VH-VL binders against q8vl04. Designs and how they scored, part 4

Target 1, 152 residues: q8vl04
Amino acid sequence: MKKQERQRYIKRLLSSNEIERQEDFVKLLRAEDIDVTQATISRDIKDMQLVKVPSATGGYHYSMPVQKQMDTEKKLKRTLKDAYVSYATQDKFVLIKVLPGNGPALATLIEAMHYDEIFGTLGDDAHVLIICKSLAMTLELQQKIQRLLSDH

## First folded at step 19 (VH-VL)

Design i2
Fold by OpenDDE, fold request of step 22:
Structure i2 (fold): chain C 152 residues (1-152), chain A 122 residues (1-122), chain B 107 residues (1-107)
Amino acid sequence: as target 1 above (152 residues)
Amino acid sequence: EVQLVESGGGLVQPGGSLRLSCAASGFTFSSYWMHWLRQVPGKGPVWVSRINSGGKSTYYADSVEGRFTISRDNANNTLFLQMNSLRADDTALYFCARDSSPGEGSYYFDYWGQGTPVTVSS
Amino acid sequence: EIVLTQSPVTLSVSPGERVTLSCRASRSVNSYLAWYQQKLGQGPRLLIYGASTLATDIPARFSGSGSETEFTLTISSLQSEDFAVYYCQQYQYWPLTFGQGTKLEIK
């Protein structure tokens, strides 16, 4: 499994579980037939800048860096709103047209959000190409894009 | 035979809450994304919410986001829709529907229930 | 959003007649178009998906055609049980949208 895909999965796990230890990530991923080592998870935790936060019942659990995510999302919204021209979809592909010079930055921001709907993202000078994991997720990504554009 | 049977509809005041249920039978419930749609008499259906097969991923229409919660009990083949902060414009016949594509969803629906009516009025 | 316009709004027909229903999209939805039948007091029933693929257990008298913005549902020989409201639905663009429906009634 590719790092980005694995990290998206980790993010999903965090949204539905209170995970206290790195070993717990490994167990959860392996339960989903994802072969990973604790060393890999450790690298992902660092790369994703996961933080430990207090649990209501005591102890600590891993969480996404909330402030960082919020800042990234704000930046994404601003960049998208400022640069957006149009988007179209075909099959699992979403093509966003942006003002020249904004493609790479937008692609980077989208990637940093670790959306579960996305398989991969590419950006050139005036385009962002998003490859979704399924047709259904292509539709859902459209909703996400629309919400970003509308300050939902 | 695939069957979906909705229940839980009724009359409620604005700001009130309702919990809808959908009993599924005749297929492997846990393999399918499930949806709620609603329909005002004389109009076409409107999509409301979806939940994936495992119950961990959900999506909502903008009009219900933050107020409605979709959930499922795969052990009992039941789909739920918790509706809070109900408004007059939520009044409709509510359908549960099976996504046509097992596992990954496609957002067209091969089986629907008969619907349960929800009326929000002061 | 994609607006699906169905025509006619109401169609009075007799059993045995050939029926053609139209669904027009405000922009291209490729072949991501489904047709449903809804009888009074019942939920919708899927007839066609992918614009032209017959759903499971649907009689062969139903057929779908078209692509992009123009779609047609055809009933080759109308049966008594076919009197209902028919809806088209696109699933190419968010949000999902349905047409306003065409009602088939007995002449």
Scores: ipSAE 0.853, ipTM 0.949, lowest interface PAE 0.5, mean pLDDT 94
Fold by OpenDDE, look of step 19:
Structure i2 (fold): chain C 152 residues (1-152), chain A 122 residues (1-122), chain B 107 residues (1-107)
Amino acid sequence: as target 1 above (152 residues)
Amino acid sequence: EVQLVESGGGLVQPGGSLRLSCAASGFTFSSYWMHWLRQVPGKGPVWVSRINSGGKSTYYADSVEGRFTISRDNANNTLFLQMNSLRADDTALYFCARDSSPGEGSYYFDYWGQGTPVTVSS
Amino acid sequence: EIVLTQSPVTLSVSPGERVTLSCRASRSVNSYLAWYQQKLGQGPRLLIYGASTLATDIPARFSGSGSETEFTLTISSLQSEDFAVYYCQQYQYWPLTFGQGTKLEIK
């Protein structure tokens, strides 16, 4: 498995689990038939800049860096607001029309958010095509887009 | 037979809190996304919140985001809605509903409860 | 948001009659439309999804048609138990929206 794909999976695991130890990542990934070593996970944790945060029940669990995520979201929000023209959906597809020259940058920012709803993203000069994982995810991605377009 | 039974509704003052429950039976509860919707008399339903099968993913309507919390207990086949900072415009009949698509959700609902009334008034 | 307008608001009919209810969307929702029946004192019951697919255990006298912005629910021969309020719902665009409902009452 490629690093980027593995790291996306790690991100998904973090969204659905409170993971306390590096060994827990290894166990969870192997349960999904992903062969990985603790050394690899350690490198991913550093590369992804994961941080440990206090758990409600005591102890600590891994989390994405809040500041980095916030900065990316701020950039995404600004870019989207400045360039947005319209969006439409069809099945699992979301097509965002933007002002010329803004497609690639917007697509990059969307990918950097690592939304669980998204299978893949493609941007050309004036469009971003998002492929969602399900119809439900398409709807929920719309909510995210709408919230980004507003001051919510 | 699929059954959903809501409870926990009542009269509460603005700023108050309520916790709604939905008891599910007749199907594999843990396999389905569950939803809360609400309805004002004489109007159509309005979607409020959803929770995925495992209970780790939740979504909320903008009007309730930050105030309401949806959760579930799959061991006891129960869905919850914790409602805090209640406002007058939260007054409605609240329904729990099963998402029609097991596992992945579709946002149309094949089974509904009878509803539990929530009234927010000073 | 997508506004769903149902017509008529109220329809007085007799058992055995053919009934046609309309739902119009302010924007295309493709075929992502569901129909519900709600009887007094009960929660809604799913009748149709995907604009034309009959839900499980729903009588064959119910049918749905249409696409994009115009949708129709038809009851081929109205039964006494069919007097209720009927709602359409779209799930193409966020937020989810329902129509205001059509009430079928006995003539």
Scores: ipSAE 0.851, ipTM 0.944, lowest interface PAE 0.5, mean pLDDT 94
Fold by OpenDDE, fold request of step 22:
Structure i2 (fold): chain C 152 residues (1-152), chain A 122 residues (1-122), chain B 107 residues (1-107)
Amino acid sequence: as target 1 above (152 residues)
Amino acid sequence: EVQLVESGGGLVQPGGSLRLSCAASGFTFSSYWMHWLRQVPGKGPVWVSRINSGGKSTYYADSVEGRFTISRDNANNTLFLQMNSLRADDTALYFCARDSSPGEGSYYFDYWGQGTPVTVSS
Amino acid sequence: EIVLTQSPVTLSVSPGERVTLSCRASRSVNSYLAWYQQKLGQGPRLLIYGASTLATDIPARFSGSGSETEFTLTISSLQSEDFAVYYCQQYQYWPLTFGQGTKLEIK
């Protein structure tokens, strides 16, 4: 299974379960015929920046980093609005032109959003190149970009 | 033969709710992204919403975001559109459409239903 | 958004005639253009995708050409069942957009 697909599944599990330990992720995924190791889950947890939050009955469970994600989105919106020049698409590629000096920062923020539409992101001084997973995903990413630019 | 049959349309007041259904047959429903589009008479279609094959990912047009919910029941080959907080400008013929590209989607549509009419009026 | 302008708005033709419909995009949409046929009381039917690829089960008398901003749908010999409204649709840029349609009516 691809990393992003697995991480989407992890996200789904988090939405429907209170998961306390990494081993619990492994068990749940394997129950769904997804072969995964604890080491892989550990990497995913770090990559997804999952946080432990207190449970109502005591103890802790994993949760998505909602606040951090919100902060990242705010930063992304601000950076994009401030630096945005234009964007164009070709096939699965989205090329965003930005004011000089803003490419790397914008690319980093986009990557931090963990959009499902994106295969990879690269930024140079004045550009961000986004590789989407499909033509459809390219369109959907455009929607996200437009919404980011439209929200003031 | 691929067939899509919409139902659930009708007359509702502004602020009301309506749930549309689309019965699919003649193809592996669970392999395709499905879409809702709507059309005002004399106008071209307008895309409304999509749902991926597994039903885990959804997208909406800005005009319906937060008000409409697309869902699917792959076991029963049925697509749904829950429409809440309906407005006059939601009045249209609503079509269920199959995405032309199995699995990954493409946002052009090879098969459409006959449509179900939705009228929002006070 | 991409505006697709179709011409003519209405075309009166007779069976057997060659028909050419135009779709112009406000900016380049590469080859991400589809053509649909919609008969009265029916949903649209895909005719062409990728600007020039004939969809499954579509008669060979239909063909699409063009790229970037200018596109054409051609019916080599119009049949009685071809009287309908034809729409073009782009799927390169969000939001998806359709043309206003060209109505083929019997002369």
Scores: ipSAE 0.850, ipTM 0.948, lowest interface PAE 0.5, mean pLDDT 94
Fold by OpenDDE, last read:
Structure i2 (fold): chain C 152 residues (1-152), chain A 122 residues (1-122), chain B 107 residues (1-107)
Amino acid sequence: as target 1 above (152 residues)
Amino acid sequence: EVQLVESGGGLVQPGGSLRLSCAASGFTFSSYWMHWLRQVPGKGPVWVSRINSGGKSTYYADSVEGRFTISRDNANNTLFLQMNSLRADDTALYFCARDSSPGEGSYYFDYWGQGTPVTVSS
Amino acid sequence: EIVLTQSPVTLSVSPGERVTLSCRASRSVNSYLAWYQQKLGQGPRLLIYGASTLATDIPARFSGSGSETEFTLTISSLQSEDFAVYYCQQYQYWPLTFGQGTKLEIK
């Protein structure tokens, strides 16, 4: 598994679980038939800049860096709203048309969000091409995009 | 034979809560995304919510986001919809439906229940 | 959102007749179009998906055609059990949308 894909998975796990230890990540991933070592997880944690936050029941659990993620999302919303022209889908592809000069920046921001729906993202001068993991994910990504545009 | 049987509908006042259940049988429940849809008489269905096979991922229509919670018990082949802060415009026949694509979902639905009515009225 | 317009709203037909129902999309939905049958007091039943693929255990008298914005559901020879409301649904764009339905009633 590619690092980026694994890290997206980790992010998803964090959204649905209170994970306290690195070993717990390993167990969860292996339960999904993802072969990973604690060393790899440790690197991912550092790379993703995960932080430990207090749990309601005591102890600590891992969390995404809230401020950084929030800042990225704010930038994404702003960029998308400012640059957005239209989007269309074909199969697992989402093509966002943007004002010239905004494609690469938007693609970068989308990638930085580590959306679970996305396999990959490319941007040219006036387009962002998003490759989703499934047709369902394509639809769900549309919802996400629409909510970004509407300040949902 | 695939069967979906909804229950839990009824009359509730605005601001009230209901919990719908859907009993599934005749297929590997844990392999499918499940959905709730609702239908006003004389109108087409409207999608409400989905939950993936493992129950870890959920999506909601904008109209119900923050008020409704979809969940599932795979051990007992049951789908749930917790509806809070109900409004008059939530009044509808509520269906549970199986996503046609095992594992990954496609958002077209091959099997539906008979529906359970929800009426929100003062 | 994608608006699906079905026509006619109501169709009175007799058993044995060929029936053609239309579903028009406000913009292209490619082939991501499903057809459902809903009988009174029942939940919808999937007939066609992908615009033209017959769902499991659906009689061969049902067929779907079309792409982009124009879709058709055809019943080659109407049976008595086919009187119902038929809905089209697109799953190309969010949000998911259904047509308003076409009611087949006995002439």
Scores: ipSAE 0.852, ipTM 0.948, lowest interface PAE 0.5, mean pLDDT 94

Design i2
Fold by OpenDDE, last read:
Structure i2 (fold): chain C 152 residues (1-152), chain A 122 residues (1-122), chain B 107 residues (1-107)
Amino acid sequence: as target 1 above (152 residues)
Amino acid sequence: EVQLVESGGGLVQPGGSLRLSCAASGFTFSSYWMHWLRQVPGKGPVWVSRINSGGKSTYYADSVEGRFTISRDNANNTLFLQMNSLRADDTALYFCARDSSPGEGSYYFDYWGQGTPVTVSS
Amino acid sequence: EIVLTQSPVTLSVSPGERVTLSCRASRSVNSYLAWYQQKLGQGPRLLIYGASTLATDIPARFSGSGSETEFTLTISSLQSEDFAVYYCQQYQYWPLTFGQGTKLEIK
């Protein structure tokens, strides 16, 4: 499994679980037939900048950096709104056309959001190509993009 | 035979709440994405919400986002739609529908229930 | 959003006749189009998906054709049980949209 895909899954796990230790991530991922080592998880935690927050029952659990995520989303929204020209979709592909010079930045921001719908993202000077995991995911990503554009 | 049977519809005042249920049978319920759609008489259906097979991922139409909650009980082959803060424009016949693609949604629907009516009126 | 315009709105026909229903999209939806039949008091029934693929257990007298913006549902020989409202639906672009429907009624 690719790092980005694994990290998206980690994000999903965090949304539905209170995970206290790195070993717990490994167990949960392996339970989903995702082969991963603790070393890999450690790197992911660092890369994702997960933070430990106090639990209601005592102790600590891992959490997404909420503020950072919010900031990233805000930046994504601004960048998208400022640079957006159009988008089109074909099968599992979403092609966003942007003003020249904005493609790489937008692609990076989209990647940083770790959207579940996305298999991969590429960007050039004036385009972002998003490959979704399925046709359904393509539709759902469209909704997400539209909401970003409309201040939803 | 695939069967979907909606229930829970009725008359409710604006601001009220209603919980719809859909009993599924004749297929492996837990393998399919499920959807709610609604239809005003004389008009085409409108998609409302979807839930993936495991129940961990949900999507909503903009018109119901934050007010409606879709959920499922795979052990009992039941789909739910909790509707809060109902308003007049939520009045419609509500259908549960099976996504045509097992395990992976396609957003076209191969089986529908008969519908349960929801009327929001003062 | 994609607007699907169906024509005619109402069609009066007799059993045995060939029926052709049209669905026009405001922009290309490729082949991501489905057709449904809805009888009075019932939920919709999937007839065609992918513009031309017959759904399971649907009689062969039903067929779909078209791509991009123009689509057609054909009933080769209308049966008495085919009197209903027919809807097209696109699933290429968000939000999902349905046509306003074509009602087949007895002439």
Scores: ipSAE 0.847, ipTM 0.947, lowest interface PAE 0.5, mean pLDDT 94
Fold by OpenDDE, fold request of step 22:
Structure i2 (fold): chain C 152 residues (1-152), chain A 122 residues (1-122), chain B 107 residues (1-107)
Amino acid sequence: as target 1 above (152 residues)
Amino acid sequence: EVQLVESGGGLVQPGGSLRLSCAASGFTFSSYWMHWLRQVPGKGPVWVSRINSGGKSTYYADSVEGRFTISRDNANNTLFLQMNSLRADDTALYFCARDSSPGEGSYYFDYWGQGTPVTVSS
Amino acid sequence: EIVLTQSPVTLSVSPGERVTLSCRASRSVNSYLAWYQQKLGQGPRLLIYGASTLATDIPARFSGSGSETEFTLTISSLQSEDFAVYYCQQYQYWPLTFGQGTKLEIK
């Protein structure tokens, strides 16, 4: 499994579970037939800059870094608003047209968000192509994009 | 036979709260995304919210975001909609609906309940 | 948002007649179009999805056609139980949108 895909999965796990230990990530991923070592998870945790936060019932669990995520989202929103021209969708594909020079940066920011809806992202000089995981995910990604564009 | 039965509707004042329930039967409830839609008399349905099979992913219409909470109890085959800070424009017949695609969403709906009425008025 | 315009608003017909309902989209929705029937006091029932695929347990007298911006629901021979309101719905673009419906009433 590719790192980006694995990290998206980790993010998903965090959204649906209170995970306390690295071993728990390994266990959960392996339960989904994702072969991963604790060393790999450790690297992902560092790369994703996961933090431990107090649990309501005591103890700690892993969480996404709120500030970093907010900063990335802020940059994404700004970049998108500044560079956005149009977008179109076909099946699982979302094509965003942007002003020249902005494609790679926008693609990078989108990738950094680790959206569950996205299978993959490519960017050229004036385009970002997003491949979603399903038709439903395509629709939901549209909602996400629209909210970013509308200051929601 | 697939059945969806909504309940919990009623009259409430602006700013009030209601909790809607939808009892599902006749299918593997935990395998389907579920939705809430609402309809004003004489108009077409409007999508309100969805929840995935496991209950951990939710989406909301802009008009209800932050006020409504969709949830589910798969053990009891029940879908819920907690509605807070209700407004007059929330007045409608509320339907629970099954997404047509098992395991994932398609956002067209193959089975609907009969609806439960929600009236928000002072 | 995509606006779905259904026509006619109301249609008075007799049993046995062929009925054609129209749904026009403000922009292309490819084939991501569904049709529903809603009887008085009931929830909608899915008739057609993917513009032309008949839903499970729906009588063969119902059929859907069209693509992009123009769609049609046809009832080959209207039955007494078919008097209802019919809605189209697109699921290509967010937000999801429904038409305002066509009411079939008895002539």
Scores: ipSAE 0.844, ipTM 0.944, lowest interface PAE 0.5, mean pLDDT 94
Fold by ESMFold2, fold request of step 22:
Structure i2 (fold): chain C 152 residues (1-152), chain A 122 residues (1-122), chain B 107 residues (1-107)
Amino acid sequence: as target 1 above (152 residues)
Amino acid sequence: EVQLVESGGGLVQPGGSLRLSCAASGFTFSSYWMHWLRQVPGKGPVWVSRINSGGKSTYYADSVEGRFTISRDNANNTLFLQMNSLRADDTALYFCARDSSPGEGSYYFDYWGQGTPVTVSS
Amino acid sequence: EIVLTQSPVTLSVSPGERVTLSCRASRSVNSYLAWYQQKLGQGPRLLIYGASTLATDIPARFSGSGSETEFTLTISSLQSEDFAVYYCQQYQYWPLTFGQGTKLEIK
């Protein structure tokens, strides 16, 4: 597996899991049929500049650096503020309609957030189609979208 | 027989705190998502919060986000709701409810407790 | 937020009668609609989910139908234990919402 491909997968795992130990990365990846060594994970952690932050439980877990995640969320919120028209859902799909020309930018930003609820995102000129992992996650993703659309 | 029994409600002043408990029996508690809902007399229930089977994933209604914390103790089959910074509009009968789908969420609820009253006044 | 409007607000009926309760959604919720029964001093009891699927251990006299914005709950032959308040609930749009209820009372 290529380094960039593996590191994108690691980012997605971080968005949905509180990972406290390097060994836990190996176990999670192995459970999904990705066989990596702890040495490889250690190199990835350094290359990605992952940090340890306090957990709600009182321990520590790995996370992306705060500034990078905050910049992405700010840009996503601005893009939605400027271009959002409406959204609708059906089954595991969320379809966001945007002003023409804004679909690809919005789709890229949503992918960069690495939301656990999302299986995949496709953009066209005036739409973003989000495919969710489950019906419950489709409902829960809507809260995230609504919060991004709000002033607060 | 599935049973859910809420406790810990009472009268509290605005800004105060309460901790609700829900004792579960008659099913494999650790296999189900659990929810809190609340109901003002004469109105339909309002969803408050949920926690997944393992306790690592939580969601809250916007009206309680940052003030309420849901948690569970799977060893003792108990669900909790810590309520802080209580307001008059938190006054309601609070229910513990089981999500209908074992292992994943459905957001409809097949078993509910009898409710525990919370009054925020004075 | 999806508003569910139930009709009638109160219905006075006798045992043995056929009862039909209505729930109207402010926007299409497809078939992601549940019905509950709530008796005084108790928590709600799930009757129907998916608009028309009967929940476990619910008597066959209960049935649900409808889709999109218009839904009904039917009790084919009312029993004395069926006097209660009935609620519909949608779970397609966040936040999930309940109707205001229909009280079914003895004539």
Scores: ipSAE 0.711, ipTM 0.888, lowest interface PAE 0.9, mean pLDDT 90
Fold by ESMFold2, last read:
Structure i2 (fold): chain C 152 residues (1-152), chain A 122 residues (1-122), chain B 107 residues (1-107)
Amino acid sequence: as target 1 above (152 residues)
Amino acid sequence: EVQLVESGGGLVQPGGSLRLSCAASGFTFSSYWMHWLRQVPGKGPVWVSRINSGGKSTYYADSVEGRFTISRDNANNTLFLQMNSLRADDTALYFCARDSSPGEGSYYFDYWGQGTPVTVSS
Amino acid sequence: EIVLTQSPVTLSVSPGERVTLSCRASRSVNSYLAWYQQKLGQGPRLLIYGASTLATDIPARFSGSGSETEFTLTISSLQSEDFAVYYCQQYQYWPLTFGQGTKLEIK
């Protein structure tokens, strides 16, 4: 299978499992009918720049690096700079209007930031709907959006 | 009877620091979000900062972020504002205010103190 | 940033009169608008929230109406203790903003 597709599966495994050893990746992928060698997993770990972080149980597990999250924020800012039109709020909703074709990419980037204020995010072709956890958080999320819209 | 009493204001040079306090009584302090606002004479109030009921979540106006720190002591019913790197445009009357919604934030304020003046000049 | 424009800036009236104060928002704030009374040397006092809901222990002579961009505070029969500065405040858009105030004066 393609490297990009395999690496998406690896990210999914990381989001739902604490994976301590490379062989555990092989076992978990094999259980989903994805045959991969130890050498391939080692190269993926290097390509994805995975790091080991302490587990609550006293060992270490693989995780995405902090610098990858910074890259996500940079991409989010760039996407907003290129496509943003306006936003409005109602109750617990923030609706961002974008140039057509940009909604899904923006929604994905916002979800990847994991903002505490957000319950969920949906995008269509020209909009991103953000559902917030409370009225206060809807107001507070706007500060984050405004900071992303400003020049870096 | 709900009462809020600010203290700690004064005259300070630019670049200086002040710590404001707000003594709260007549309500369950630990159940409410608390805010600081400021007001220049002849103008409406301007929101400065808030802290949630447990003290673990804080928000700041862009103009004060990185310079001011809000905190609270729920055991002694006291709200604080540490103001560092003060500038002339921080000159105002500073109010503590209770958020109207217990346990949640509403961002409108049912009880305010009388204010403590802060003057930043050289 | 939402600009709240209050009118008039100053209003001279006598006790017993019906008083109407206006607040106009630069963008719709739905009904997320509060009104405050502030007397000299005191902190503001919440009168109205949600555009029309009377706050706790506020006399029934105060009422609020309006939505979106146009809001009104009404005092049905002005009392001598009602001379003060009145502010509107929106809480729908960041940052929170207050109007510049309307001063209610005797005569």
Scores: ipSAE 0.728, ipTM 0.890, lowest interface PAE 0.9, mean pLDDT 90

